# VHH binders against Uncharacterized protein AF_1353, part 28

Target 1, 325 residues: Uncharacterized protein AF_1353, of Archaeoglobus fulgidus (o28918)
Amino acid sequence: AEEKWKMKVIWHVDTSGEPFMDLSPDGELAAAVDWNNAKIYLVKPDGESVVFDIQGQDAVKPVVSGVALKDGVAYVLGSYEDFVGIRKYSWNGEVGEERHGWAGSVSDNILRSPSGNHLCYLITIDAGKQELYCDGVKMTLGGDYYFLNSVSDSGVVVISSGDGTHVFKEGNEVLSFNTSNVVAYKDRVLVNEEDFLRVYDLSGNLVGEKEGYTFSLTTLLRWTLLPTERYIFRYEPLEDTHVITWDIKQVETLPGFPQFANDHFVVTSKNGVLHCYSLKDFHEVFSVEMPEDDGLIKLSDDGRVMLVSGENGGYWLYVSSENNF
Key: E = the ipSAE of ESMFold2; O = the ipSAE of OpenDDE; V2 = 0.75 times the mean of E and O plus 0.25 times the DockQ between their complexes.

## First folded at step 16 (VHH; framework vhh_gefurulimab)

Design T3 (from M2 with Y32S L103V S104T; at its last look DockQ between E and O 0.01; V2 from the best seeds 0.00; counts 0 for: pae O 14.8 > 2, placed apart)
Fold by ESMFold2, look of step 16:
Structure T3 (fold): chain B 325 residues (1-325), chain A 123 residues (1-123)
Amino acid sequence: as target 1 above (325 residues)
Amino acid sequence: EVQLVESGGGLVKPGGSLRLSCAASGFTFSYSAAAWFRQAPGKEREFVSAIYYGGSKTYADSVKGRFTISRDNAKNSLYLQMNSLRAEDTAVYYCAAGPRFWVTLKEKHYDYWGQGTLVTVSS
């Protein structure tokens, strides 16, 4: 009886190179990077788009390592001609830069929190020296090479290096682990250690665990465990999505791999089809054929705008046919 | 001591195939991005292919569809399968890796390099 939404492609571009994209949580702006051609597209849910040349007047093509949207501005993390850092683009053009390091410095990665209220990026200035910027505040890191795993809405920041992880809150290290398989949601930290899924609070108290519920980072830098307010979505090795509550009890099984989740919806993929389920009652809200066999997925909080990439290029913006803009 | 050691180079006829290997030691290879670069006589070293920590792959346009990069984390090894070889593929091929998890086209983004293995494509 529940009527499925009809999702239509309202914008598409052919690109090449690593897919870097973001969709604002309110669905009002999408950003997509044409990696090999150093271009960024900004797209609105009515199908209007603009494109900017990320290289600008530089003599050297930038190497982009990520993009995040915040307050209508795309933050493009990259290694530019003579610095590492951020070039910022709004609908009307370039609106600023954050310059660090020098021509030999390297951009690592950029993440925003699920709601967009926190934004962090990591850069390598020189061998053995990195800088982490969160909400404009710098922290200098040394002694290892870190990757930014997770940024939560409450400001928990997770960085990992090889087999170790450090968890920060408001610039202070609050936890560390001997595994790199660590993500956060608000003030809860999810850890895959010793063949267990474990959940800790920021004081280090174990608040839930289950043997065999492992997770890791996989292709396209996607986690096989996606925490949300009510549920945790975990890839089961038999190619399905387990839906787990925070006391680590299974309440549903959804077909396919969990590509993306927010506090209202989860998108899974199976047999070349993306399926979106409401977290109210797990009814299927829509399905669409994947344009390519693999790619990245972002969905707005209301489920009505979805940005899809290919593995090595191409972007598609889907909008509900009943959504008036 | 970090080491990358390439092997599998040699002489091959146009249209032929060759498989390069790179053995890694002295660092956590399974969490590193890894890449192949090449340098033809008299030219600057250029990007060929890279593979992310999570398995994502990138190729230079000149080799796309003909070369396949892969890795075996249990053996700490990186591979390049080269098919449909052409004279312009003649070069010294270098294995590169770094502690960074992501792929890049630039040499400066890799901290560890091998000594190279020569591939010659000629009749």
Scores: ipSAE 0.005, ipTM 0.294, lowest interface PAE 10.3, mean pLDDT 87
Fold by OpenDDE, look of step 16:
Structure T3 (fold): chain B 325 residues (1-325), chain A 123 residues (1-123)
Amino acid sequence: as target 1 above (325 residues)
Amino acid sequence: EVQLVESGGGLVKPGGSLRLSCAASGFTFSYSAAAWFRQAPGKEREFVSAIYYGGSKTYADSVKGRFTISRDNAKNSLYLQMNSLRAEDTAVYYCAAGPRFWVTLKEKHYDYWGQGTLVTVSS
């Protein structure tokens, strides 16, 4: 049996409000938003941190809708005093801004790809008009209200409206579905159709299917589907995590529900304990007791750095002394 | 329409001081960053200083300790206080701003520019 890693809290901050956070895939930078106080913390694995006032000179506190790290920069999507858009924060103190909608606009959500090589965010400009920004390119959406569902490392973008989904690559629509339950991973699309989980390629070819498997992106608390290079992790309420291959064959069951996964590790939660498992052989790499009811979990690619949010606020950065991968 | 108008340029002796102003119309400085650039005769335009929306400031090494950038939100104006002026500071100074920007040394990050104001430092 492999020795378990020791994970230590290296950084903690008390916050309040809705938690928004991100961790760079390499674990070198964490971003944590103090929603009620309009602050963002950038934290390194050594515990060093810097804090920025997101409100700045604004007369009112911004309403943050999300944060994403890309290329060492924290992108904060929000509604500010006189605009909706992005404020960018760098470790060195540089601040950028992308102004889009006005005060009556709404920030929807922001997503980055797992590797961070793509970044998209959606803004409702006014009634019947949204703008999708991906890697600096704007696409105007009209007619329906869309939600940004997924961004893959291959640049596949999934948006949904009502019960319909549109899949884009390089600005072109390549697929559509009559379900809102669609997730993209690299060049594959996971789709919940009727009572089936199906996997498609971007040409619309069915790669795999399983009856009785379902997921919803809008109900993460009920069930979650996390794709990795090798596996799909599925959770259904009151069950454990099912580890599935892309041809929809179950190969393992892990305790608890999945909180996070990358190509190397999966983190599940059970009875107030986080468990990290290696995807190489599914041995438990480490476990930590949650400081409080958990919110979100992010893990670095090498499993050494973990960012944890509390449901009611607070952030904890865990770091391992282990160097094994 | 967005307009940036620089003023305050002129002739000054070495060691002297000058204060440049940039008045904005159709654009609000209060929630954004802004910068000063300069272009000397026969040279490329270069970054001088920037101010972030939160009030933080950055300077080119050549002007650090001598120049101070500031903003007046009430007047919707940007300023550059230039002290200990040198002959090499002679240039046309430009005010820059924009709705999309990375407060960096790159001109492409600024969408709006003033017409410039000439500063001549000569004995």
Scores: ipSAE 0.000, ipTM 0.240, lowest interface PAE 14.8, mean pLDDT 88
ESMFold2 (binder alone), look of step 16: mean pLDDT 81; pTM 0.836

Design T4 (from M2 with A33T A50V Y112H; at its last look DockQ between E and O 0.05; V2 from the best seeds 0.00; counts 0 for: pae O 10.2 > 2, placed apart)
Fold by OpenDDE, look of step 16:
Structure T4 (fold): chain B 325 residues (1-325), chain A 123 residues (1-123)
Amino acid sequence: as target 1 above (325 residues)
Amino acid sequence: EVQLVESGGGLVKPGGSLRLSCAASGFTFSYYTAAWFRQAPGKEREFVSVIYYGGSKTYADSVKGRFTISRDNAKNSLYLQMNSLRAEDTAVYYCAAGPRFWLSLKEKHYDHWGQGTLVTVSS
C-alpha cells in the first residue's frame, strides 16, 4: 500500500445558505457561492481568491440555484431582479450575463459534464413552460415540469418529468424510460427499472443488468449512483459503497457513502471522515476529518485538490503536494 | 427526524382573515420547495400555493389575489396569509416540502407533509 497523502486546508471561507460550488477537473479553479450574502468566491490552489458581488446593481438580492465552472468561467444560475439566467464570472474580473425569462420565472438547476465540455441549465419561464439551455442552444419544454438529471461528456442530456425520462443526444431524443432514476455517462445510460440496475447504449441495447441493484436521486441532486470510466459506485442507505464494473459485477466494497468520483479517485464519507481511494487498486490515498457536516465534495482529476462545503455553510479547499501520476 | 407542523387554523367568518404557519424541523427548509395544499370535506386534496427556493410564487386560481404565501428562512417557516375567506375555503390545510429543484403543483413531488391544520369558514 502506498503512503497516504497529507491534505491541508489552504483556503476557507465562512458562508451561510445553500452550498453551491464547483471545482474544475484540473483543480485550477474553485467556485464557491455565499448564498445568503450573494457573493461568489473564485479560488486557486495556492489559496489566492477573488470575490464578486452577485447582486451587482440589483435592488434585491438574487437567489442562486447553482454554479458550474466551464472554461475557467463560473456560471451562476439564479433568479435576479428582472431576469432568471446566468451571470458569468472570470478570474480576471470579467462579468457577463445570459438573460432569460423575467421576474417571476424560476431557475431550476445547472449541470456540467464531468469534463466540463458541456453545460446545461434549466429555467422555468412560466407555468408549464421551461427552457433548457445546453451549450448555448435552447430547447423549449412544455406541458410538464421537467428536471435536468444528467449531462454526459458525450453530450447526452437526461431530463425527467414525473416518472418519465427523456434522453437527448445532439438535440434529438434517442431514448425514453418509465423511471426518473436515469443517469448518463458518456454514451451509456444507467437506469433503475423496477428492481434492476440496467445499462443501455444510446440505441437502446441492454449492455448489462443486475437484479437488486437500485439507485435513486437524493436531495440536493446527489446520486446514490456515481459512474466513472471503469466503475459504477452504488450506495444504498445503511450500507457501504458497492464498486461495480460496467458489466454489473461487484468487485469491491468501500466503507461509507460515495460523495464524489472521477476516473481516478472516489471519495467516500464515513463517521465524519472523508476517505479518498485510488481507482487503480482501491488503496486509500488520503483521509481528512470533515470540519463540519459535509455538504458537497469535489475532487480534481489528479486528486490533489478537494473542495468541501459544510451542511450549514462554509467552504474548505484542501490541497496536497503529492503527485499521484 | 423531518417534521412539518402546521398551526394557525381555526374558525373564521366569511370575509375574515387567517394566517397559517408551518414550522419545519430536522432539515433546512430554505433548501426546499414549499407548498400549501388543502382538503375540503368530501373532496380530494388540492394545490393551494407554492413558493420556490428562488422566491417565485404560484397560486391556484381559486385563491389568487386573496392568499399570499411566504417563507422565513431564518425561522425555517412557511406562511399562508389568507384574506377574504370564503366558505369554500374550509378545509384541512397541509404544508408540504420537496426538493428545491421540484417545480410542481402535484402532490407526488412533495416528500414531506405536515399533519394539517383545520380552517373553518362559517357565518
Scores: ipSAE 0.007, ipTM 0.272, lowest interface PAE 10.2, mean pLDDT 88
Fold by ESMFold2, look of step 16:
Structure T4 (fold): chain B 325 residues (1-325), chain A 123 residues (1-123)
Amino acid sequence: as target 1 above (325 residues)
Amino acid sequence: EVQLVESGGGLVKPGGSLRLSCAASGFTFSYYTAAWFRQAPGKEREFVSVIYYGGSKTYADSVKGRFTISRDNAKNSLYLQMNSLRAEDTAVYYCAAGPRFWLSLKEKHYDHWGQGTLVTVSS
């Protein structure tokens, strides 16, 4: 229980352009986009991989803006030759499309909820019109420049524009705030406003707050606050990861910046090393030297599969080794 | 052809204010993250502030509370309001635009750059 396991790179590819990737919560499938070459890799935890050409027969290279895995299918959000929307890939090839807009429309971003039970994406059809698709259901937004902040397992969707935020549930706006620093976990909404961390329920009741516990979006579009079922992980500038409970009491401090968290593990980075801690007792379950200075991290629910990107390109899939050294 | 053109630089005394502008052309500016960088004489170019295409903002610690970044997508323009200027703010200021979903404080992640506008803070 207290012993560290070994993580081994079982798959790697060099790529170029913006990193877009996802790892299914069960660790059974990883997706990685080679942005400049318009390719998508699907990878299994045994190291087997397949690659598909996202451009296909199009005369124009697509502009990919994200990827999300749902039920063994990679949803690749992009601006394609004649439409904006989704191309879908399974292990055996392209399995469908969701076509919207026209050749001049632009893809914005795509997110799935932590468990993968909800998937949303945002597209810009024309000036003054964006469309949000969640689980196949469209909502038309009055505005040009929304960003999809968060999608929770209970279907709470958070979008921001400027210094404002709108929170939706089942296609209806339920809350709004005068800050863009808003994320959700299940039916809880976490807000950085007026130098406070505040937690609201969907009726707008303030259920917790703490002065000075600010958070924001930072480098690589990572949030400095990561909510999970039992704990909230918060980065204090020039400090470490502070572990707080939902009644906003600190219970632990972990070294480094909180790169990723799920309901079972948190991965922090410090001095070029990734550290993974179990949320049962906060023991360190593994550590790995980062392959590049910085990058994006995804970890499976059981902590045994980790997908890492570089900030300059490249992807690495790590899997826990059964054998002790 | 993609262009970013800065303006509004000049000579100002310590404690004074300047407003920098950056005019974008040849691309849909509103789909990009936009930033200000600066380069003091003899130093490396450094991050000043960034505004996401959705309007969220981040500042370098050295300018927080004194500088305000903003954008006007209808005019394809980026602005930097600089108040309470200090001698250390003397630099060539550059506007930059990069990927719409990528935040970086590193200059190498920005695809388009202006030629710069000089700000001199001197008594």
Scores: ipSAE 0.032, ipTM 0.490, lowest interface PAE 7.2, mean pLDDT 87
ESMFold2 (binder alone), look of step 16: mean pLDDT 84; pTM 0.864

Design T5 (at its last look DockQ between E and O 0.01; V2 from the best seeds 0.00; counts 0 for: pae O 12.6 > 2, grease 25.4 > 24.2, SAP .692 > .668, placed apart)
Fold by ESMFold2, look of step 16:
Formats: sequence, C-alpha cells, structure tokens
Structure T5 (fold): chain B 325 residues (1-325), chain A 122 residues (1-122)
Amino acid sequence: as target 1 above (325 residues)
Amino acid sequence: EVQLVESGGGLVKPGGSLRLSCAASGFTFSYNAAAWFRQAPGKEREFVSAIYYGGSKTYADSVKGRFTISRDNAKNSLYLQMNSLRAEDTAVYYCAAPRFWLSLKEKHYDYWGQGTLVTVSS
C-alpha cells in the first residue's frame, strides 16, 4: 500500500561485547554474536532462532572479529584456542572450520560483498605476516598490519594500512594509494586523498572528483561514505546525509547519519530514530526508534527485514507487518 | 611515532580508588584495541583489561567488578578506574597498544608506555 510500513520487533536477545552481526541480502537469515559469552544466534524472519556455542570444547574463549553470511552459513572469524580462522554454522549446527596459523595468531576482519557473492577475511599469522582469504584463495601479505576495507560484487578487494592502500582484482594488484580511506563498488574505487573525493576505474583513470567531499572510517567500523549502484551516501559531521550521483553532484539531503545502504534503500539515524528511504523517489518507507544510543544496522534487499544491534550489546530483528509470504 | 604516557599512579590504602590515564600521540584510541597490563614485583607481566575497536571491554577475572576501562575519543586518552583496591593490585601498570588498531591478542601489543606505579598498602 501507499502508507508507511509498520516494522515489528519479532526477535530480541540481550548480549554483551562487540556487536558482530550480518543479515543475508534476501532477508532469510540473520546472524548475531554474543561476543562475551561466545554464542552465535541464527534467526529467521518468522522469529525462530537457534543458538550455538562458538567455544565448543576449547579451553580458551575465542576472540571473535566478525561474522558474515554466505549461502545459509555463518562464517565466524576468530582467534580460537589453537588456530585462527573460521567456524561455520548453519541452522542445524556447526558445519565446518577453516584453520590457519597457530595459537598465537590473531583474526583481523571479515567482509562479504553487497550481494554476498564474494567473501574475504584477513588474519595475522605473526608480526609482519598476514594472510588474506577470498573465496577460498590465499594471498600472503607481508611487512605491515593490513585491514580489509572493502570487497565489491565484481571481486575488487581493498586492503589498507597506515602507509596506504592496495587494490586487488582476481589476486592482482591493480591500484595503490597513499591513503587508507579507500572503498570500492563493483569496478569503481572511491578514494579520499588530500581534500578530495576521487573516483577511479581499475585502469587508474580519474572519472570523478570533488574538493571537500572527504570521508573516513568511524566507530563500529562504519564508513561515512556508502556507494550503491545509483547513489553515493556521504555524511558530513555537522550535516545530514548527502545523496550524490556518480558524477559527484548532490541531488538530495536526508536527515541523519547513513547507517546502511543497498541498491534500493538507505537507512539513516537521527535523534534516536532510524529512517528508511526508498532510492526510487526518496520517500520514507518506515521509521523506528533505535533501541540503543548507537549500533549497527543491516537491511534486506527488499527493505522488509532489518537487523539492529546496540553498541553495548543486544540485537533486534524487525520485520515489516506487510510481509508477502 | 607512537608514544603512550601513563599517569595517575600512587600510594593508596586497601579499599581505596585510583584512576589511571594514558595519553597517546601517533595513535588513535577510537579505531584501535588498547589495553592495560600490570607487573607485580617478581612476576611476569599480566593482562588487566582491554577495550576493543567497537568499545567492547574485557577484564581479567581478578579485577572484574572492581576495575573499569574506558576511553575519551575527544582527548585521545585511555583510562582505568580502579576501585576496591587490594594489596595484590600493587604493580606497575602499563598502557599498551597494537601496531595497528585491529590486533586483539596481548602478545601482539607492540607499543608500551613507561608504566605508572600503584602501591596498595596500609
């Protein structure tokens, strides 16, 4: 109907520790980590949930560094008792592990591409040696501690350190930059260098730029610039969300901080309220009060399932009252 | 160049409180794990508390419920509020940070302050 959707909380759990979560793009599965208690919840949009013990038989509690959903499986990146890597969970339990390194190795971070067709994670084997795994393929990194910034649907992988950034496609470095503020969308690379937002293709051609359109990474590892197919959403700390086209022209302003975006919707937060806008015409599709002061947000491609965390713990799964089962 | 400088140590009676501070330069607490360690006379350095990049906190069992780690992003400072102090808390307390802000394991903390002495005695 033409009216705003009513979003209902259909599942909630109190947790503690770092908020790691993911929601599949089709909205069929949510994953939420109870960081301090080493538990993972898998939740369906009907409110049914299961919980698993990430520690298992280990004598030492794992340190989880992220979770990503792919093909109905939650990949839990962590530092485990005698290895670093992935424990995998499906609805019916643990379904595998990817073991690397040794007891002294640490996990860095894990990302999937927006559609979920690529999944990469980064681990530190020892000082000065890291390994990147993308879709099961290893690349060894040396010399620095890198962070995985971005994985695009076309397989562009962005890795940064304090000294700069390296951009890979199919295991080959295609670009590098002297800044860590770099993200990718498909085969486009967005860079904050100097006082500019710059957009490059994979051949290194500058295809757009604008002075003053800076961006960076904030708390909870959220980027202040979120690219999608048609629009780029940029937060300026003293302003709202600027909606920018790929020719770097502002075409709209939305209230608040851009918490999440996909190719169909953007979710912003302002004054304790989450606002979801359709990217077809920027009408507000729904709004809900945030359950915590801050947190992470994930939204399904159709906008009807939203997973929200608190910054101090807790997860809430919202579903539209007008579900099309 | 990363530099960590602790302050706030001193002599305190059992049951008392102290707040330790760690000021950083060349390092940003907002984006990194950071931790407090301590070393008592004749003992190995031991973990006390850490704060992670999302703001999540962990504590050694011996200090849970008595110590609170926090950070102030505007001042780029790390804190340890120590309450209900005991003689066994006597140690040199160190602020520590990883080379890069993503390391969460204590053996990967590459930067250390000079330490600040806390003495708990009657």
Scores: ipSAE 0.011, ipTM 0.374, lowest interface PAE 9.5, mean pLDDT 86
Fold by OpenDDE, look of step 16:
Structure T5 (fold): chain B 325 residues (1-325), chain A 122 residues (1-122)
Amino acid sequence: as target 1 above (325 residues)
Amino acid sequence: EVQLVESGGGLVKPGGSLRLSCAASGFTFSYNAAAWFRQAPGKEREFVSAIYYGGSKTYADSVKGRFTISRDNAKNSLYLQMNSLRAEDTAVYYCAAPRFWLSLKEKHYDYWGQGTLVTVSS
């Protein structure tokens, strides 16, 4: 049995309100939003941190709807005093903003691709009018209310309205489904339809399917279904994590429900303990007791940096000196 | 209600120039993408040019270097400057705007004008 890594808390902050956080894939930067106090913390693996006031000169506290890291910059999506859009923060102290909408507009959600090479956010400008921003390009959506479901590393964008989903690549619609339960990973699409989990390529070819596997978008956005380069991780209520290949063959079962996965590791939660497993051979790399009821988990690609939020607030940054996976 | 009204069409000699206009009501060009399409007699409608929200422009290969798309925000109008016109440019030209996702495909443009005829003939 390989020796387990020791993960240590190197940074902690007490916060309150909705937890919005992100960790760069390389683990070099964490972003944690103190929602109620309108602050954002940027934290490095050495424990050094900088804090920004998201409210700034505004008379009212902003309503944050999400945060995403891209290229070392934290993009904070929110409703501010006189606009809806983005305020962005860098470690070096640079602050910027992308002003959209106006008072009465609503920030919907922000998503980055797993690698961080794509960033999209959705804003409701007026009734029946939304603006989708992807990598600085604006697209106007009209007629229905859409939700941004997924952004893949290949630039595949999934949006849904009601029970319908549209899949786009490079501005072109490539697929459509009669379900809202659709996510993209690179050039693949995971779809829950007719009590099946199905995987499609962008040409609409069925790669795999399994009857009885289902997921909801709301649950999926949390942690129910996590795709990686080699595997799909799925959790069913009151069960452990099923490790599935893209042709939807089960190859392993891991204890607990999945919290996070990347191409190298999967983190599950069971009985207040986080367990990290290597995707190379599914051995347990490390385990840590949760400081509080579990919130969100992010892990770096090399597994050495983990950002944890508590359900009732707070953030913890864990770091390991280990580099072998 | 969205209304697009094209104007500026007419008869022109080969090598000549023409400027088309599209006036919009119920649709704001400054906040949206817009495009020009054309349909020649007996042919299918084809994409000519588009201007995106950010100001970027795209052109069909057949018109690159000869046509220029632009907009006037104050007038809420779309324009197509056509230079070095050829006989094959003869068509009804349509102004189009999307309701949904922007693309170069005709199906993604929901609003259309009635068109203006451009005839290039010696």
Scores: ipSAE 0.000, ipTM 0.244, lowest interface PAE 12.6, mean pLDDT 87
ESMFold2 (binder alone), look of step 16: mean pLDDT 81; pTM 0.831

Design T6 (from M2 with Y32N G98S E107P K108S; at its last look DockQ between E and O 0.01; V2 from the best seeds 0.00; counts 0 for: pae E 12.9 > 2, placed apart)
Fold by ESMFold2, look of step 16:
Structure T6 (fold): chain B 325 residues (1-325), chain A 123 residues (1-123)
Amino acid sequence: as target 1 above (325 residues)
Amino acid sequence: EVQLVESGGGLVKPGGSLRLSCAASGFTFSYNAAAWFRQAPGKEREFVSAIYYGGSKTYADSVKGRFTISRDNAKNSLYLQMNSLRAEDTAVYYCAASPRFWLSLKPSHYDYWGQGTLVTVSS
């Protein structure tokens, strides 16, 4: 039997408002937004932190709608005094911005790919007109109101509106669906349609399917289906975490809701406890009592740094002790 | 036809609590931005709180820590729990919703509005 790691809180801050946070995949930088006070914290795994004022010299407090870390820089998507777009922060302060729209424009959402090699954000310029920016390349959208569902490490971008979804690769639409419940992993597209879970490649070939395996987007923008390299973790319509392979065969059941997954670990929550399982053999690597009943979870690729938020404010950075492998 | 109907307003002493409800017909709160606004006599309509698709919440600075927005997807209803009420909270409170935006603080971004419910906070 393998011994569980001890995870310690290395850094904590009380904040207020909607939680927005990110953790770099290597665990070397965390970002946390104090929404109501317009502050951003950058935090290292040794507990050192810096804080910056997102409002700056604006007369109006920004409305932040997301944050993503890329190459040591926090991209803060928001509605600012007279534009929508990005303010960027590195360890030493503000390092740039991307300005769009006008005072009436609205920031929608921002996502990075799991490894951080792609970053996309969506803004609403006017009623019925949005702009999608991926890796600096703009696409203008109209005729509906879209949400950015997913960005994969291979550059697949999924946007949805109402019951429709469009899938892009390198700026070209490659697939579309009549459902909004669509996410991507690399060049695979997972779709909840006609009461089926279906997996497609980018040529539109059906790779796998299973009737009754539904999924959706829930509280705090958390999908009930989380794809990784080897496994897909799902919650709906069944409770607990069901572990399936890409040919849609169940191989394991883990207790609780699947809060976060990467290619090496899955974190579930049950009865106020976060449980982390290794994807090598599904042994429990650590458990942590949740600071609050609900919140966001991010875990580093090696499982040793975990960033946790509360639903109504607060952030906790957990780090494992050395040599517990 | 979309209809939003507020209820739960009334007269309350400072420091008291009220719970406002907004019932929707022809519209589903769980897929859309929903918000509470208020308008005091002689003032412009102002943002109070909003709830985002997926459950994220925002509050005006003047109500943070005292008011809580929530929704019940099974009942298709939006709520505002108001605690530690003050005289300056006196206003007509409006429920608003938009099928087009995930989150907005601006009244012009909401397509549907209720008729309002009066909250009076006085000794």
Scores: ipSAE 0.000, ipTM 0.242, lowest interface PAE 12.9, mean pLDDT 86
Fold by OpenDDE, look of step 16:
Structure T6 (fold): chain B 325 residues (1-325), chain A 123 residues (1-123)
Amino acid sequence: as target 1 above (325 residues)
Amino acid sequence: EVQLVESGGGLVKPGGSLRLSCAASGFTFSYNAAAWFRQAPGKEREFVSAIYYGGSKTYADSVKGRFTISRDNAKNSLYLQMNSLRAEDTAVYYCAASPRFWLSLKPSHYDYWGQGTLVTVSS
């Protein structure tokens, strides 16, 4: 049995409101939004942090709908005094802004790809009109209300509405489905159709399927399906996490609910404890007691940095001195 | 001001081919949806073909396999290649544009229209 890592809290902030946060894949930068106080914290793994006032000179407190880190910059999506759009924050104090909708508009959500090489966000401009921004390119959506479901490292973008899902790559629609339960990973699409989990390539070829392996997109904050390079982690209510391969063969069961996964690690939660497992052999790398009811979990690629939020606020940054997979 | 100008219409024999063009001003076809509609004498305007931002295309059943919609972003132009023309294809053909991302078969979803170009298929 391999020795467990010791994870220590290196940074903590007491916040309130909706937990919006992100951690860069390399673990070098964390972003944590104090929703009620309209602040954003940028934190490094050494515990050093800077804080910005998201409201700035605005007369009204902004309503943040998400945050994503890209290239060392925190993109805060929100509704501000006179616009809906993005405010950008850098460690060095540089602040940017992308103005889109007006005060009557609504910020929907923002997603980055796992590696951070793609960034998309969705804004409802007016009734029946949305704007999807991906890597600086705007797409106007009309008709139904869409939601941004997934962004892959290959630039695959999934949007859904009550009438189904559309899959795009480089601005081209490549697939569509009559279900909202669709996730993209690299050039593959995972789909819950009827009573099946199905995997498609971007040409629409069925790569694999299994009956009874259904999944749902509850919220973007907590999915019941997490794909990685080697595995798919599936959770069904009141059960443990099913670890399956891309050919949809179950190979392992891990206790609890899958909170986060990357190509090297998976983090599950059970009975107030977070468990991190190596995807090499599924040994438990570390475990930590949650400081409170968990909100979101982010883990660096090397597993050394973990950002944890509470359900109603608060952030904890954990760091390990270990460097093993 | 947005302007769409169709061209390429004319008289053609059954079985012949014709290529329609639509040049846009004040509107960019790239990143938007565009379509062709047609209206025959005494009939309602009907959908022919559309192309949206991603390049996907759709066709009315009556023209599938015979017509091809395309666009040239550099020229900001929309095209309709019509092959194997039939007498029933005789109509005024209209270019339509929408700022929406999705394809639409509904005329009401297109904000901009050309004046039309007449295509007559007759022996």
Scores: ipSAE 0.007, ipTM 0.267, lowest interface PAE 10.6, mean pLDDT 89
ESMFold2 (binder alone), look of step 16: mean pLDDT 82; pTM 0.846

